# Ledger of designs, part 10: VH-VL binders against q2ft37

Target 1, 241 residues: q2ft37
Amino acid sequence: MGHHLKRVVSPKSWGIPRKTDKFVTKTSPGPHNKNALPIVVWARDQMGIVRNMKEAKHVLREREIIVNGRPVRHPDMGIGIFDIVSIPKSGKHYRILRDKKGRHVTIPIDEDAASSRLVKITNKTIVKGGRIQLNLRDGSNVLTDKQYKSGDSIVLSLKEGQKNEIIDHFPFQPGNMAMIIGGKHSGVVGRIIEHIPVPGSLPNRVILKDESSGESFETIDEYVVMVGRESPAIDRWGIEE

## First folded at step 14 (VH-VL)

Design p5
Fold by OpenDDE, look of step 21:
Structure p5 (fold): chain C 241 residues (1-241), chain A 120 residues (1-120), chain B 111 residues (1-111)
Amino acid sequence: as target 1 above (241 residues)
Amino acid sequence: QVQLVQSGAEVKKPGASVKVSCKASGYTFRGYYMHWVRQAPGQGLEWVGWINPKSGGTFYAQKFQGRVTMTRDTSISTAYMELSRLRSDDTAVYYCAREYDFWRGYMDYWGRGTLVTVSS
Amino acid sequence: QAVLTQPPSVSGAPGQRVTISCTGSSSNIGAGYDVHWYQQLPGTAPKLLIYGNSNRPSGVPDRFSGSKSGTSASLAITGLQAEDEADYYCQSYDSSLSGYVFGGGTQLTVL
């Protein structure tokens, strides 16, 4: 089936048992690309809030699940890091993060935290009229008249009437706090010490320091997401790993 | 039949901690959120927080943030609520309650309650 | 101080109809969150009486009914019986507090 893959070859990032059923839902093309977690796998296998696909489809038809301010309609829709999942009728809100093993983890959050989401700027495109289109890591984009840099993080509002407005900005620069979201050091939060440009096609290097342990980590630009300035927005983002 | 069996009454001094248990049976423990609600003597009901037994995720009322810890042992279908830095106004009957409908947020089965008395 | 407001007490004679109000605000009932009701007999744990504004669980007589409108909800009991003497609590969710909330409770006395 085109919408399923063998469960044994499911991404490790999903953090689900692989030897239970033969097949598992395949993520549809869209946000967060190949490593995205299907919403039904999240609901059924991680959260245990639905028992099977039939129940999942039922709750989706009833618009019971909101992701980043939009109702989820299909069970194969992918969710990923920093997405906000809301259950509006029961007041439950969640932020998707990564643990130190690179697996998706779900963090309960309050109403205030659920009113915005963090997203990394991948690149920029100039559109007609001189406006700047920010292309975001999750595959979405926003238009702005302000100057931002690739690698920066922006905070987007999810509030009614203010959806997708940029309400905060975390520059990609030494001295600011970042989270590693890929590689062997996934889940680490630290201060950027140095950004090392590498000539050629190789990725640039980033050195971070965990201020709690004093340990330094090296990673690449692609795996770095800014999560604060002088201090991480721990209370806001639920970033404690 | 669904049953929630709670631990016995506790008497604690101010500043101490108390841990109440709630053993669930008659249903799939990991499939339903567990809430904790307390009731001071002669007073109304007060929500403390919930736990997802499958993921271990917890969410607490603002009033109890930093003082309450909810955990679970899925191997014995038991939920725990620990309240620290106890004070006299923490004296109450503490209930565990199953959330039947995750999407609507109501509790359909309740334990019999555990009386926690905080006194000098 | 309960977020949802209930009358502290109501009374009625056997066979009569009584109503218990639950008044909220724009951050809870008025925001569209469901209202649930619980019955607590003396010396016992609460029991679910009404869920989702107007639904009765199995075992709850049809003389119990719930409704919601605007920022308020109501529990109606028809054909009042002696066994109905208890405390009744409404429950919902409050977005401003980011938490579940209960009414202050209503003591129902059957005369």
Scores: ipSAE 0.912, ipTM 0.960, lowest interface PAE 0.5, mean pLDDT 94
Fold by ESMFold2, fold request of step 20:
Structure p5 (fold): chain C 241 residues (1-241), chain A 120 residues (1-120), chain B 111 residues (1-111)
Amino acid sequence: as target 1 above (241 residues)
Amino acid sequence: QVQLVQSGAEVKKPGASVKVSCKASGYTFRGYYMHWVRQAPGQGLEWVGWINPKSGGTFYAQKFQGRVTMTRDTSISTAYMELSRLRSDDTAVYYCAREYDFWRGYMDYWGRGTLVTVSS
Amino acid sequence: QAVLTQPPSVSGAPGQRVTISCTGSSSNIGAGYDVHWYQQLPGTAPKLLIYGNSNRPSGVPDRFSGSKSGTSASLAITGLQAEDEADYYCQSYDSSLSGYVFGGGTQLTVL
């Protein structure tokens, strides 16, 4: 069985030249399902910190790469937007973002920024004992006794001893800041003007104001990730605009 | 044979900017982070920041945030460090240094340094 | 003042042993970060001498050795020679500063 996509058909979001190699690593099961970037593609092709798969496997066996507080074990494990990638022994930390062309961008960050991660709530379920499980866009979940809504973002601690504690919350509502992670406006930061519910199976629509240009635009709620309440929260994530 | 050839000495007035270059040869430029480290006259070493020549990603020591910009041109294997709003205490030799081991963070080859003098 | 503390100077006669200490804290060496050592001969750029606490690059004589314990590291030079006269710097990473840090330097004089 082939663990590899052909290079020509690889997603554009990976930011690798098509037709460079005949095969690229397929994403395996992990926190991000679609548009996830395999860790080996990130390390070899985007960052240039390993030369080949053999070196990548060696590095992963040594637990040199930590994603969202956990060692990555498999070279085809996926990473995606807002993930924290850490190299603990040399003190290098990164946040994965997306540029306006829809490509993954790696932003170096300091220790404080690497001590938490931003994640969107996709839905919630009631689990055994009546507790609320928040199901997160990256495929992970957390338990809480507080009420949060689908579409909101939460900030989870990555600090030793406090891992997965919710330390901040950005409601999906007019006036709050969002980043667009898909479609025509990928990478744009805007302020929510209006959420337009659409009956049936059609996506709900969201109208935002682009903070850098002042122009309004429309997208679907799937592409909207809350990144703040007022202007100050933008700096927390390394978003320039 | 690894070589890091830096641009020549600079004399600047306070408030000006300086851009130092570091041309690499003898290794795959995109495969290794480049650090910038400075040394004031008669003083010790002070880390300024690093750049990943492959991605262009940079990280700066807190002291230099907002005043330093590190760039590179991969077509000529050259790294650059620009320091703005210069003060007299920025007078130093500025070294580029290759980080051989990304995972442990040590610098195995250093340029000869570029003296930047800031005086009125 | 340097984040990592080194004695400002050390001296020894040819053939003798000298040691240079590098004292850190819980945010750097004490947090388990490696210590690297650099030699800077007069008028020259620093040169890697020891990496990963105790490893020698190719071309560095085995009379140079390094060690790390707790929050401190040490560089030892045996069989001291005149050409060893130089400044020596330790380097590590500091999590509280989110950055690479050097010791203040130690001037070695061969008597």
Scores: ipSAE 0.849, ipTM 0.944, lowest interface PAE 0.7, mean pLDDT 88
Fold by ESMFold2, last read:
Structure p5 (fold): chain C 241 residues (1-241), chain A 120 residues (1-120), chain B 111 residues (1-111)
Amino acid sequence: as target 1 above (241 residues)
Amino acid sequence: QVQLVQSGAEVKKPGASVKVSCKASGYTFRGYYMHWVRQAPGQGLEWVGWINPKSGGTFYAQKFQGRVTMTRDTSISTAYMELSRLRSDDTAVYYCAREYDFWRGYMDYWGRGTLVTVSS
Amino acid sequence: QAVLTQPPSVSGAPGQRVTISCTGSSSNIGAGYDVHWYQQLPGTAPKLLIYGNSNRPSGVPDRFSGSKSGTSASLAITGLQAEDEADYYCQSYDSSLSGYVFGGGTQLTVL
């Protein structure tokens, strides 16, 4: 049985032609959601750095591709927004972002930019010994002695000797800058106006002001990733590029 | 039978811009990164940057940030390098060079070069 | 100036052995990045001579060899011939510059 989606049903966020190849790699379980881009789709179809699945498997077996500080083992492994993809032996580094059309784009970055990653806290758990485990949007976790809240973003170091140390924090609160990563407004950068809790099983609502248009819009809290505080820091992530 | 055919020599005044072309043939243009490397008269080689012809993604040496733009036209298998705000020390032969091995970062085939002379 | 240091010139008689050094630092060769070598004959574009420290492309004679140790690399040419008279450049990647770097070049003269 094939382990690939037909190309015509693939997510638009992958940015692949739907009509030229009828099968694409299904995303395996991993750090990102089901709309994450399989590493083989990125390497073969977006970047053109491998020609086929056989070549992709070979480079992965050789540990040539590092995602967020770890070698990718399987071609089905998903990558997504804010991930750092590194090719250590040739010194190439990339950040995965989205454009204003909601498509994944790959931004070449220098060594310094590749030394950290931005990630959203989805929830937290008190583990044995009273330590706090932050569960992150990409499916990973970190331990901390400090208080952080769900919906906040943190910046994690990827530097050797400092891996997963929290080096910056962007609280989810009115006045701070966010990027929308899903739904109708995917790719929009806006400033939080109001967080509207919703009773029951429906998602909480967030009102933002689109910085480029000046118009207010609404989304759900799941789609909101904090990318700065009140001060403009949007360039740190290459969003305007 | 790889060939990289570059545009002809240019003479420019300080403050002007120059755009050098590099037409590729004999291989799949979109499958290999293209580098630009320059060589001042009687001097060594200096890396300027690279472009991925598939995605259009670019990366430039810090010395050239803000002055260089690399582009390509995949329909004619041609890479371009534009250097702006020229000064006399930009006088050099500018080479395009194919990166055969993305994973190791070496350049297996070079164009013949384009001499750019910047003088008053 | 060149990030990788090479002697400005070397010379040798036909049939002899010469070596060309390429000295880097902890941010390039010393960080484990490969060294590649290029030959530039007078009036021509560079040509790949050695890649991945020691590998020869097809068509490069076996009298050319490369090695790397610590923060330095070396190109050796044995059985020196008149047509080997050229400039030779090493190349690597430098993490502090986030970029590819070349040596200053070595002019080989065959006596």
Scores: ipSAE 0.852, ipTM 0.948, lowest interface PAE 0.6, mean pLDDT 88
Fold by OpenDDE, look of step 17:
Structure p5 (fold): chain C 241 residues (1-241), chain A 120 residues (1-120), chain B 111 residues (1-111)
Amino acid sequence: as target 1 above (241 residues)
Amino acid sequence: QVQLVQSGAEVKKPGASVKVSCKASGYTFRGYYMHWVRQAPGQGLEWVGWINPKSGGTFYAQKFQGRVTMTRDTSISTAYMELSRLRSDDTAVYYCAREYDFWRGYMDYWGRGTLVTVSS
Amino acid sequence: QAVLTQPPSVSGAPGQRVTISCTGSSSNIGAGYDVHWYQQLPGTAPKLLIYGNSNRPSGVPDRFSGSKSGTSASLAITGLQAEDEADYYCQSYDSSLSGYVFGGGTQLTVL
């Protein structure tokens, strides 16, 4: 039972029918943690490109699926927002997003768009030698000599020969565009109006304004991902306003 | 037996839109990507795009971006391709084709084609 | 004009061997994408002939064979028959165009 979850209690964010099978694959600890969608659920239930677990395991053994430039080997590996899923042999590429209802959405993208990915910096660690390790929201990390802040977003290259190179940066600051990726306002894209530090162990507050509706939203640091500066990278990241 | 039945021939004026249908049978419609490929008279094959019937996701050739819309109705196992702002060079036989192997990208079954004629 | 280059026509006598070439580039065949072949009889829709460079679907005679090397692929037809008279298209994927691509087609005439 360690690899299964009762389907009826599967996260709503998965956007899958809950009253079909009794169990569904549980995401293994790793990327995106509780916000992760198992790759087999993605392939089978969302995309319909595999019929069952046996077939899923087969395609994974054949390294048919690449996530963020690395072949997926286990069906319970989690994928999440802004991950790039590639099918190298057929030239199909996808970006994982969340819709306005907070559900995982798979967006087909072209080769150019698939050559980079957006990821939030969770925190920083000084490693031996004095270099800075950026710990990223998806559980990965990159080394850099440049200064970035926690909460910032970076764009990493997935191109061969340039893997994990930082090619762009979106600072977490008022005036820049962000997406809410958790809570009741998940999927909202807006401009950061104010960052309100909260003393203690409580999460900091962030006020965002949806410029299309004029509505303001309050959320926490953890749920905010920078998606642009003066303007959101809408065309680039497939973000709907 | 796998069958792809397409709608009848269309005659349109320049600037108009055309919507071609492709009804699938003999297999699980949602389990296979559907491609659209066209062929101008006396010319070769040109890929237009694909749709995932399961998710509704679409991907179009760059040439047709902003002008083509692919949809599906899973309840009747039917795929649709709509092409807008038609020009004379859009005159072609339009085929729907099933992608059997998602991982390899080849099309194993083709509809009989729908002739779309664009003329003033 | 076509991304994949095919000879416009080939011909052969019954019983002979003919080959149809499909020349690509580093962004398609040379990038490792599979090549597939389709046969289109006059007045009909294309039919899958070869998939995955060299595999034959059920119903396709073994006198049809495909191969790929470098940036090119080839379709070979042995024991040519009158019924083989058709147009043949190679198909692959091109990363520079982010799309599926076809050859220009080859008209095979059986003499």
Scores: ipSAE 0.910, ipTM 0.957, lowest interface PAE 0.5, mean pLDDT 94

